# Designs tried in a protein design chat: VH-VL binders against q9h9l3. Part 96

Target 1, 176 residues: q9h9l3
Amino acid sequence: PRKMVAIDCEMVGTGPKGHVSSLARCSIVNYNGDVLYDEYILPPCHIVDYRTRWSGIRKQHMVNATPFKIARGQILKILTGKIVVGHAIHNDFKALQYFHPKSLTRDTSHIPPLNRKADCPENATMSLKHLTKKLLNRDIQVGKSGHSSVEDAQATMELYKLVEVEWEEHLARNPP

## First folded at step 3 (VH-VL)

Design Ud1 (framework fv_unasnemab)
Fold by ESMFold2-Fast, scan of step 3:
Structure Ud1 (fold): chain C 176 residues (1-176), chain A 122 residues (1-122), chain B 107 residues (1-107)
Amino acid sequence: as target 1 above (176 residues)
Amino acid sequence: EVQLVESGGGLVQPGRSLRLSCTASGFTFSDHYMDWVRQAPGKGLEWVAEIRNKYNSYTTYYAESVKGRFTISRDDSKSIVYLQMNSLRTEDTALYYCARDEYSGSYYFDYWGKGTTVTVSS
Amino acid sequence: DIQMTQSPSSVSASVGDRVTITCRASQGISSYLNWYQQKPGKAPKLLIYDASSLQSGVPSRFSGSGSGTDFTLTISSLQPEDFASYFCQQANSFPYTFGGGTKVEME
């Protein structure tokens, strides 16, 4: 029986013209939605673009942020050996410079039964906001001042729980 | 396998519009930045435009020669990237390639389509 | 814009020759330089990224070196399939810019 967590990260733009996505916040919640980790993270490179409309990150959040090297170590200790749930989770793993086994990864942007329950095409990539409104009757990512990664991680876990039994059975019969 | 298939090219008069499409398959399209690169007959390569992924707010970038005239966009549900070309000029005549932007310590174009030809002539 | 000056414009070579192509950036681009091969009537193919990293599936006779402003692509022992055009490209800043190309022709 493997423990399960959900993750959501926020990235800022670093490098040439802000082209590189660098980790700037990470939130991890357990199966019940309790927060296990939520820190602002200081990238090792100069921040060129805060991407505030999406990330919710401002210069003030960087003042006491945890350096990337330290934050990464803390995060990986929580993720290792667990089933990790996320939405478009490949972006989060890239920002963490981390490989998580495919067999222990659950991406709510690519679960056909979840789309079916939302009356969406099974092969389409739906936003977390859309699925959460359709299936949980809840508005997340409200306004233009950025997203809450805690709120997003909690919504992601709740979405996964709607299809958990049938999807785990599917994966057992059809291993990745 | 990764495939990129361009379409929408043709012969058009100066001042007119064309929309190019690039249909992607064999990878998670929504995770990648996508670019258009063109090549005039017998000449070198010129970068035209880039569109980032949803996680990076679909941010767009353009070469100065096409700013205000061309618009890059994408539809992740269909795995298509578009290039809307308005106010076409004879110097826009080129083979237009769709390219996948990959990252591993730096950015590079690891897969290209075979291209679609745009000829702007009176 | 960052100007990429590529030399030579063309080179005549025989199978087994060592071929060297150079690319110079008008300002420092660190290691953000890629090399592409293009055969007549075909799309470009990535050979080298990040100045010196060999793309998967590309023969080891291809190598890249350099940093800052001066970069080199080397083909250690030219093969018949290597007669093609080669382009460098900087990925340091927008707009991305390409070198003018080098055509490697049979002697």
Scores: ipSAE 0.000, ipTM 0.469, lowest interface PAE 16.9, mean pLDDT 89

Design Ud10 (framework fv_unasnemab)
Fold by ESMFold2-Fast, scan of step 3:
Structure Ud10 (fold): chain C 176 residues (1-176), chain A 122 residues (1-122), chain B 107 residues (1-107)
Amino acid sequence: as target 1 above (176 residues)
Amino acid sequence: EVQLVESGGGLVQPGRSLRLSCTASGFTFSDHYMDWVRQAPGKGLEWVAEIRNKANSYTTYYAESVKGRFTISRDDSKSIVYLQMNSLRTEDTALYYCARDLYSGSYYFDYWGKGTTVTVSS
Amino acid sequence: DIQMTQSPSSVSASVGDRVTITCRASQGISSYLNWYQQKPGKAPKLLIYDASSLQSGVPSRFSGSGSGTDFTLTISSLQPEDFASYFCQQANSFPYTFGGGTKVEME
């Protein structure tokens, strides 16, 4: 089988009034939750809004951050050819300016059996925090100091593992 | 080239202590998990301990036979992993290998040192 | 602990022979199984990781297969440099455990 990783990115605001979301941190974990990659990333554009409450990113994190072009190359080497799990993963791929094959992409915000296990509407987009609390009995993204992309990636992989067998069988019979 | 060089082995009496060192070169040491694996004379391989990298909080794992007696640690600034062995027993007599654990999607020892011999005898 | 049972413990073979070594886990380990080669007086060398992935620089005559509890290492056409001991190792859970080894000897 293909190797599987989970990803979570943090974005900061760049461009006019900080409306553009630019990659500023990326965490990737393997199937067992071990960290394969976790770096602060320096956007090529001036940061207007750190969005610290959600991103956890502050100016000091940018001092030794990896430039975007270099970080992107490192990240894509890890993702290429692997099944990539994420939550609302289209946002992460957009920030990376990257297209990952749909057949190798797993989005825990759009897996009906996962919502069903959580007693949530199958077609609703539930937050990672809610699914993790309901299914893993664990609190993530606590406080106002920002999210841990490592913690989020780990939770995402654990959530996927709850439905992996049935969802992989579904995808084999119903390829995207 | 990747190299792992173990040192610190020797002859020691039961109940005493010994510290093994493994000096790494040729790769970014701080990114890797490091393990100790031993082999008693004429016997098979036995995993002893693992220490993870900084991104995984330097977490440590031990074989039950050495838990409470052995401590694995690392110094990323010097590219050295250590194995502190206390309360040594004759059954700890073995060639001790340092190994690099490459965990990209799986866990496996892609490089090993030549080993350092520990003999626990009176 | 997950017990790894390896068979045979030794096999006599000639150059050009097909050699198969089996490794059985006492519980499911998915594909977290590695194979190592060890020559007398030398450190082990990684041959196969994740049950079936060939390590860079290892000859294509070596192959691995299996998942769950039953695994095999195959040498399709034994060469003189392949007379060595072979060990399987599970990396599914701690403690990591090795099989007892298989010695491939000249017939």
Scores: ipSAE 0.077, ipTM 0.710, lowest interface PAE 6.5, mean pLDDT 91

Design Ud11 (framework fv_unasnemab)
Fold by ESMFold2-Fast, scan of step 3:
Order: C-alpha cells, then structure tokens, then sequence
Structure Ud11 (fold): chain C 176 residues (1-176), chain A 122 residues (1-122), chain B 107 residues (1-107)
C-alpha cells in the first residue's frame, strides 16, 4: 500500500528580466486535504519579479522563508515513495529540480476520464480553475491578490478522488 | 525518545471542573495533532477530542458526549496539550490518555501517555 | 457516527494458535482503520495502521487486512505476551470511534 499526497508550488521570476521560474512556496496536502507542508521558500538567486498577481508572494514572505536547499530536502522526504497528485505537475517537479517516478505520478491536467466528466475534450489540457468549477462547483483562484497553493493542492486532490478508482484500474492495465 | 506525561486528574464532585495537562518531549510537538482518549474502569476506549497543528489552524474536534463541556487547547512553546473539563458527570469517570496523532498521509495514535485518572463521584 | 462492531468480545486460546479478530464499520472507511493492543494496567500500543501496515517494532506474526467495511487482525502463532485486549479504531471521520474490544485470554 502507497500513501497519496497532492502538491502545488508557486514560482517567482529570477534571472534576466525575471524570465526564470524559481520555487518560492510549496504546499502539500494528504488524501483528506490536511496540510502536511506549507512554506515560503527563498530562491538561491535574486528575485526580479514576484509575479504577485498569480503567486501571491510579496517581499514580506521572503524575510523568514526557508532556504531552497533545506526546503527541497523536507519536501522530498514527504514525496518519496508516495503517489503524488498535481495539476501540470511537471512544472512543480522542475522547480524542485526533482524527478518523481511516472508510475507514482498523477497529473489532473492529463487524465482523460476527468475531462470527460467535465464535458471537455478528453485530450485537452484544462486549467485547475475550470475543472474545479465544473466538477466541484467551487471557485478557486479568485481575486487579484494571487493564488493559494494550499487551496490549489486541496482542489487537485478532490478532483483526483473523483476518478481515482477508474484511473488506477486503467494504470494497472496500461502501466506507464 | 518520545514521551507524553499526563497530569491533573483527581476526585471531584459532579458539576465541578478539572484541567488535564499533557507534557510532550522527544519530538517536534508543534508539527503534530494531539488527542485525548479515555477509558472507563473495565471498559473500552472512547475518543474525546483532537486539536490540530498551526498549519491546520488549530482546529478542534469533540465527541458528542463532551461537546460544550470540554475544551482542548495547546501551548506549542511549552509542548503541552490541555483538556479543560467543565460540568463533570459521573459518566466522565475514566483514565484519560494523551495521544500523538501521526498524520503524514494517515491518522493513527503512535504514542500514548500512561494516563491520569478522573473520578467524578459524590 | 460510524459504529465499529468488533468480534468476538473474548476468545480463549493457547500458545501457538492462530487468532483472528474482526471489525465491521457501519459505513465505508476506506483503509482508515488502526489496531491497538492493551495489556492490563498499561496504555494502548499501536500494532497496525491503515488496515494493513505493520508498526515499526511490532512482531511479524501480527497482520491486518480488509478495506471498506470489513477488517481483520490476525495473530499467526500466539505467544505468551500476546494475551491482551485488542481494539480497532476508524480514522475516516469525526468522531473517531473504537470497537468494543476483544480479550484474548489463556484457556
């Protein structure tokens, strides 16, 4: 038996003109939506663009933020050996500079049965906001102050639970 | 070495109050949910209350039998969880255990104290 | 509330016997079921969590199985130190509820 968690990360812009995406917050929740991890993370390089409208991150959050190396170690301890659910999750793994086994990864942006339930084309990449509204009748990522990675991780887990039985059976028959 | 040490039990008359304390050591107390579980003499286990950690807003939950009478709280700086018991009834007579909830993807009580005895009688 | 019906309430057994204890939930609890052992005058000790995961330090003769509503705890070859009470507990929803307990006693 494997445990299941959901992850959502927020990135800020670093490097020339803020074009590099660097990890600045990570939230991880368990199957029931309880928060296992939620920390602001200090990138190893200068922040050029906080991208606050989307990330919700401001200069004040960096004051006591956990350094990237330490945060990465803590996060990987939680993820290792577990089924990890996310939405467009490769972006989160890239920001973490981490490779998670495909057999233990579930990406709610690439689950055909989930799109089918939402009356969307099975092969389309739908946003977390859209799927959550259609399937859970809940509005997330509202307002102009940025997204809550806790809220996003919780919504992602609830979306996966809608197709969990069907999708796990599919993966058992069609291993990645 | 994880340790949980309960205190504050005693003999009280119906309608009175008691406050139980549980002092934790040997782990990062602030990361854990903490629970109280009781056991009446010669009887089984009954879950009483839970308090969650700061990341989960210190949310509290109670068994119906104690709701409105008992209050669970915690002081992370001292590594203590409390159970304030008001309007005590004879059916509250039990050994009260403090337990650590391990919640990394599951929920289970992996460490328990020895318990503190509460006797409600006149 | 989710009611946990545990059976039998007591069982007389001898060293070397296989002992099976069952626990039934009044509604589905997935695999959120734990098993505890309690010896007279002692606090409970976690044996199995998430229906089938053996807690570190617990002997391999203890095993758990089941999902949904029906669960079992098995002691494959009873040892003298295993004469104790055993309790199941669901952690699916509040309030958390325990089974009534099973006393495993020497015949």
Amino acid sequence: as target 1 above (176 residues)
Amino acid sequence: EVQLVESGGGLVQPGRSLRLSCTASGFTFSDHYMDWVRQAPGKGLEWVAEIRNKANSYTTYYAESVKGRFTISRDDSKSIVYLQMNSLRTEDTALYYCARDYYSGSYYFDYWGKGTTVTVSS
Amino acid sequence: DIQMTQSPSSVSASVGDRVTITCRASQGISSYLNWYQQKPGKAPKLLIYDASSLQSGVPSRFSGSGSGTDFTLTISSLQPEDFASYFCQQANSFPYTFGGGTKVEME
Scores: ipSAE 0.505, ipTM 0.827, lowest interface PAE 2.4, mean pLDDT 92
Fold by OpenDDE, second read of step 4:
Structure Ud11 (fold): chain C 176 residues (1-176), chain A 122 residues (1-122), chain B 107 residues (1-107)
Amino acid sequence: as target 1 above (176 residues)
Amino acid sequence: EVQLVESGGGLVQPGRSLRLSCTASGFTFSDHYMDWVRQAPGKGLEWVAEIRNKANSYTTYYAESVKGRFTISRDDSKSIVYLQMNSLRTEDTALYYCARDYYSGSYYFDYWGKGTTVTVSS
Amino acid sequence: DIQMTQSPSSVSASVGDRVTITCRASQGISSYLNWYQQKPGKAPKLLIYDASSLQSGVPSRFSGSGSGTDFTLTISSLQPEDFASYFCQQANSFPYTFGGGTKVEME
């Protein structure tokens, strides 16, 4: 089995005016799209803005949410030693207060061959929604209920698979 | 060339403390997780502790046998990883190796020091 | 904790022999299994990582296989310099644990 997982996190707003992004949900899928982890997470600070429109997080989801410190440990255990695929993944790692080795990280928002395949400028930052529609002919992040981190993680993995071979070769020649 | 040099070993009585040091060179120390592994005389290898890098909040992990007694720490400015050993027991007698974790995520020990000997005896 | 059962504990072999060492984990560890060689009076040396990846500089006569719970280190043709102890190590979860070791000695 491929030593690769995809991650997507949802964040809520904490701190002054809710400008601090705090982890509130994390989903991890394997190479085949199987869910390895999907939990609501309780931030250590008071939630000021649930950002429901985007995050899909509501107050009810926090009632039995996993405390951040515990969740972080669980997530890190899963990510350990894996190639981690994500979209704009620096946001996820920041929220997790965990940074995966760059050599083992794949960010689908910064893969020129992927953009090229989608008829987008190679150096542009395209949304997961757009790339998924263009390359997978799939609609994600639809409706008013917010994002599904599982769906987004799965889409991210599928997108990466499209360019995996050539990108891995590129990275081998040009290690980060 | 990657080098790890352990120091601080010696003979101590049970209940005493000892601090081991491992000086690293030849690579960007601050990027890597660092581990201690020990080997009792004529025995196998036993993982002792790990400390991760700054980006990962210097998170530490310990073997149950040393938890609460040993503390792993690091000084990135000096490229040194430490092992503070308190309340030493006779069963802590071993050669203590410092080991580098490759890329701080591959999770194998690609470089080892020569070790420093700790002997706990009354 | 994950227990690593390594077998055999010792093996007598001759130069040119095929040597096989087995490591079994008490639970699934995916491919997070490493193999080390240790010669008397020396520090361990990484041979194989991630179950089957050969460390740079290690002779091709060494190979690793397996996933999940059962793993194997193979020396296709034993050389004089291969007489040593070998250890498996899981890096799937803390605490990291090693096998009991296998001493490959001259027959």
Scores: ipSAE 0.000, ipTM 0.562, lowest interface PAE 13.0, mean pLDDT 92

Design Ud12 (framework fv_unasnemab)
Fold by OpenDDE, second read of step 4:
Structure Ud12 (fold): chain C 176 residues (1-176), chain A 122 residues (1-122), chain B 107 residues (1-107)
Amino acid sequence: as target 1 above (176 residues)
Amino acid sequence: EVQLVESGGGLVQPGRSLRLSCTASGFTFSDHYMDWVRQAPGKGLEWVAEIRNKANSYTTYYAESVKGRFTISRDDSKSIVYLQMNSLRTEDTALYYCARDEYYGSYYFDYWGKGTTVTVSS
Amino acid sequence: DIQMTQSPSSVSASVGDRVTITCRASQGISSYLNWYQQKPGKAPKLLIYDASSLQSGVPSRFSGSGSGTDFTLTISSLQPEDFASYFCQQANSFPYTFGGGTKVEME
């Protein structure tokens, strides 16, 4: 369990018409929910769309943001050798331009036992907000200020812990 | 080299106050949790208080024996952690250590200061 | 609060001896158990963290084992510099608590 971390990233729009998702914030928490990393990150390209409604990112957050290359190094150092838990985590890894080994990855958006516990179809993709409300009786991503990646990472970890034993056993029998 | 230097200890009467300081150097102070641990003369170790880093909202924790009387705080700009001790009691007499807590989620004290002595006596 | 019962309180041993110290928690603490060495007039020094992880710079003759409630610190072959007091500490929950300590003395 101590080798387990949860990650959540916020992205902004870069490139033509802002259609490229670029990392702008990354939060990493340990098994206990303690924050190991939480930084605003400056994309290498000009930001066209801050996507503030969802990302919570504003122009002011980029003033002293950590350059992407530096942030990526810091984040990879934390993730290396760990079991990484996330929700729809493929988006985070894509933004990081880093892909963690599948055997060490846990995506709470694709865990049938978790959906079952929440009285959702096992093969459906449920939102983090919905699962958190159903299983943890907690509201996240509330308000107009955008998401909190720390809060989302913590929620993701808590959700995984609910099915950790069962899911780890499943993976042991069915390695990816 | 990591270094922790405590100061502020002394002799005081019961009911009085003292403020301990621990000056840190040789590492990124702002990243680490900081703790106070005390040791009464000839006795074992007793955890006193912890303060977490900015990323964890500077959350504080206290031993029951000091709760309501002691306050742990920190100044990251100066790399100092403090222990404000009010309403001191004779049983607070001890050598007070400042200790660095590990940053990445393992809760152990890997570096300790030499300590500062607090004596509470009438 | 989690009580840490450490045994023995003292042990007499000779250089080269195998020394074993036990720490028992009043409730499960997973692997959140650390071991410290303290010499007279000095601050504690971290030896083992997370029950069995050897701190950097600590000789390999030191080892830790256990999980849940029962933990053991072992010195495989006692050296002259190992005569000291040893303490276990749980970090599973607040308040953090230490064992009563074990003094390893020269026989």
Scores: ipSAE 0.019, ipTM 0.679, lowest interface PAE 5.5, mean pLDDT 93
Fold by ESMFold2-Fast, scan of step 3:
Structure Ud12 (fold): chain C 176 residues (1-176), chain A 122 residues (1-122), chain B 107 residues (1-107)
Amino acid sequence: as target 1 above (176 residues)
Amino acid sequence: EVQLVESGGGLVQPGRSLRLSCTASGFTFSDHYMDWVRQAPGKGLEWVAEIRNKANSYTTYYAESVKGRFTISRDDSKSIVYLQMNSLRTEDTALYYCARDEYYGSYYFDYWGKGTTVTVSS
Amino acid sequence: DIQMTQSPSSVSASVGDRVTITCRASQGISSYLNWYQQKPGKAPKLLIYDASSLQSGVPSRFSGSGSGTDFTLTISSLQPEDFASYFCQQANSFPYTFGGGTKVEME
């Protein structure tokens, strides 16, 4: 089935001392890495900490950002019924306040054959940056000005494609 | 409703130029990839060119038969996609369709215009 | 370029018949195959995308199957409005290429 997308979200700190992670950007790409969605998202709560070093989000990005409720509706319309690929994807779903069926979820941080190909321990949680460098010979998340969620979603899809046949066979034998 | 309306076709001599336009309505034009597909009289379909949306850097792709002679472009503010055709040849004679490329889960042309006829003859 | 070989080039059929059209790719295209219907003097209409997904508004008598290199379009019970030309198209890689077409004609 080619009804498969990859997602990466950026979060900012809201709530007391900025401890709550709130959605502030979401990127979704199709199987070939084409961008289906890429919007800055305005959290319903006051932003205490932009976390710019990691999120790449600055106050200027919030000026015309899509309100959370509207963005959530747009994103869920794209994700519903599709196989969704992500890296540590539970964090993205939490920020979206969304439940995606486990049978349609693929998390590249928890695919043992992917770690094996990268010469990493099968049950370790490896970073997207490390797996992308080892397996695709590509540097992502370069510098200190924050991550590109588009770049991260694209890398995540390409990593999944390396193990897709093997992992889909595994899931068919061992349904989640 | 979704509509695509092509214009700019006509009779032209070999070696000359024509610019085709396709005006879109009924959807968010700026979100879609747009393509040109042609059909020679009594023949099958031939893909000509694609232009991607802003999120994908307006990247363009061409069939080898038109590469270097044709240029696809778009104006999102007017909801128009263009096909600039230079150095026209008799084998470019065809009905030219504008098509919307839906690219979410797969790539496919879900809406087509009625086409505009280009005849290259002396 | 990926060549799409479509067969038959034409078929004569009667209302109620089961019609099968085949499309073969010169190399693997996964499920990136679409089917279009074209009536004389009209633009093509999308029927099936991603090898087997029925486009909204298209009657359920149309179905697609296949993956890799071999694909089929089936019309389970031909209706009068189904006499038309049918084209497959691969979207796996550029340039996008179409099959030669199949004309479904009344007997």
Scores: ipSAE 0.397, ipTM 0.792, lowest interface PAE 3.4, mean pLDDT 92

Design Ud13 (framework fv_unasnemab)
Fold by ESMFold2-Fast, scan of step 3:
Structure Ud13 (fold): chain C 176 residues (1-176), chain A 122 residues (1-122), chain B 107 residues (1-107)
Amino acid sequence: as target 1 above (176 residues)
Amino acid sequence: EVQLVESGGGLVQPGRSLRLSCTASGFTFSDHYMDWVRQAPGKGLEWVAEIRNKANSYTTYYAESVKGRFTISRDDSKSIVYLQMNSLRTEDTALYYCARDEYWGSYYFDYWGKGTTVTVSS
Amino acid sequence: DIQMTQSPSSVSASVGDRVTITCRASQGISSYLNWYQQKPGKAPKLLIYDASSLQSGVPSRFSGSGSGTDFTLTISSLQPEDFASYFCQQANSFPYTFGGGTKVEME
């Protein structure tokens, strides 16, 4: 049996006008929601926009943050060979500059049975906040101080568990 | 190489206290969950307590038989996990192991110390 | 608490024999089951974790199988160094509990 983890990353704006999304925090939890990794990450480029309202990241978090190259190595060691669950996970993989096999990737923003349980159109892209409220009756990403990537990763794993049996059966019959 | 060295065991009378220590080396101690497991003479293994790492809020868990009497704690700066044992009973007599808990996708004790002996007798 | 029932309590075997040890949980534990080997006067050693994953450095003659409530440890061709006690352990829920042990001794 394959091990399963859930990931959520926070990005800050770098490059011209802060339009490039660079990794600045990563949280990874195991199947039961225990934290395996949670570090602030220092981008190799100058931070133009902390995007604090969404990321929760402030200049103070960068002082002793793990450099991107080192953090990337640590994170990839955790992800390699595992089923990785995320929400809009392609953004996280892009920020990590990493390719994870499609067969081992689970994106809770693109699982039709999950949307169906939430009374949403099967092919719509619903936010993590909306699905968590609708299916788990829990409010996440509350307030104006930014998101907790730990909270988001934990919610993502719990959402996947709601459809795990039927979705794994679907993937076995319809491989990516 | 990974090493765990227990100390603090001895002979004590019922109702007294002992503090066990386990000094870790060869790995990043602060990243790991740490556990105590005991074995009564000639008997099987009994899990006693676990303390999680800082990322998981140093949360502690105990076997029902020791709950309220034993306290697990850790000092990450010294790479030591402790077991404070109060109100000791004769049935607490055992060899006490500390063990490192991997918690990546499953939970298991990949390294154990040699143990320290606790004898509770009048 | 989850009770782990291990059988047999002892087995007499010869070098080259296939040995199977069974562990049964009183309720479902998914794949959260580990197997340990203990030699006289020594600390336990991890053999198998997550029901079927072989720990690094453990010989391939050891294998684990099962899920839910029924689990087995198999030694395909017993070697002299395998005469020892074996314990299963569930890690599904607190408190963690161990089986009573199986002593594999020379026939």
Scores: ipSAE 0.311, ipTM 0.780, lowest interface PAE 4.5, mean pLDDT 91
Fold by OpenDDE, second read of step 4:
Structure Ud13 (fold): chain C 176 residues (1-176), chain A 122 residues (1-122), chain B 107 residues (1-107)
Amino acid sequence: as target 1 above (176 residues)
Amino acid sequence: EVQLVESGGGLVQPGRSLRLSCTASGFTFSDHYMDWVRQAPGKGLEWVAEIRNKANSYTTYYAESVKGRFTISRDDSKSIVYLQMNSLRTEDTALYYCARDEYWGSYYFDYWGKGTTVTVSS
Amino acid sequence: DIQMTQSPSSVSASVGDRVTITCRASQGISSYLNWYQQKPGKAPKLLIYDASSLQSGVPSRFSGSGSGTDFTLTISSLQPEDFASYFCQQANSFPYTFGGGTKVEME
């Protein structure tokens, strides 16, 4: 368990019409919810859409943001060899231009026992916000200030811990 | 080389105040949690206080024996952690160690200073 | 608070002996247990963290085991430099607490 971390990333829009999702913030927490990493990240291309409503990213956050290449190195150093927990984590890895081994990845958006516990269809893709409210009785992603990647990462870890034993046993019997 | 150097200890009367300092070098101070641990003469170790890093909002924790009297703080720009000790009692007499705390998930003290002595006596 | 009961309080041993020190927590602390060595007039030194992980630079004759409430520090073959006091410490919850210590003395 102590080799487990949870990650959540926020993306902004770059490229033509801002349709390219570029990493703008990354938060990583340990098994206990302590923050290991939380940085604003400067994309290599001009930001066309900050997507502030969702991302919480504003222009002011980019003033001293860590360049993408540097941030990527720092993040990969943390993730290497760890079990990485995330929600819809494929989006985070895509933004990082890094793909963690599948056997060491846990996506809380695709864990049937977690959905079952929340009285949701096992094969449905539920939002982090919904699962957090249902299972942790906590509201996240509230207000107009956008998401908090730290809060989301912590919630993701806590959700996974609810089904960790069962899911790890399942994976041991059915390796990806 | 990691180094922790405590200072500020001395002899004081009960009810008085002291401020301890611990100057850190040889590592990225701002990344680490920092703790104070004390040891009364001829006795065991007693955890006193912890302060976490910026990423964790500088959250502080205290032993019940010092809560409300002691305050731990830090200055990352100077690589210093402080322990403000108010309303000192005779039972606060001890060697006070500054310790670096691992923050990646295990929470152990891997480096200690040599300590600074605090004596509270009437 | 979590009470850490360490035993024995003292042990007399000879060079080459196997020494075992026990630490019991009043409640489950998972593997959040650390062991420290302290020599007279010196600061504590980390030996084992997370119940069984050997700190870098510490001789392999030191080992830790246990989980939950019962933990053990073992010195497989005592060396002259190992005569010292040893302390366990739980980091499961605040306040952090130490065992009472074990003094390993020369027989």
Scores: ipSAE 0.381, ipTM 0.796, lowest interface PAE 1.9, mean pLDDT 94

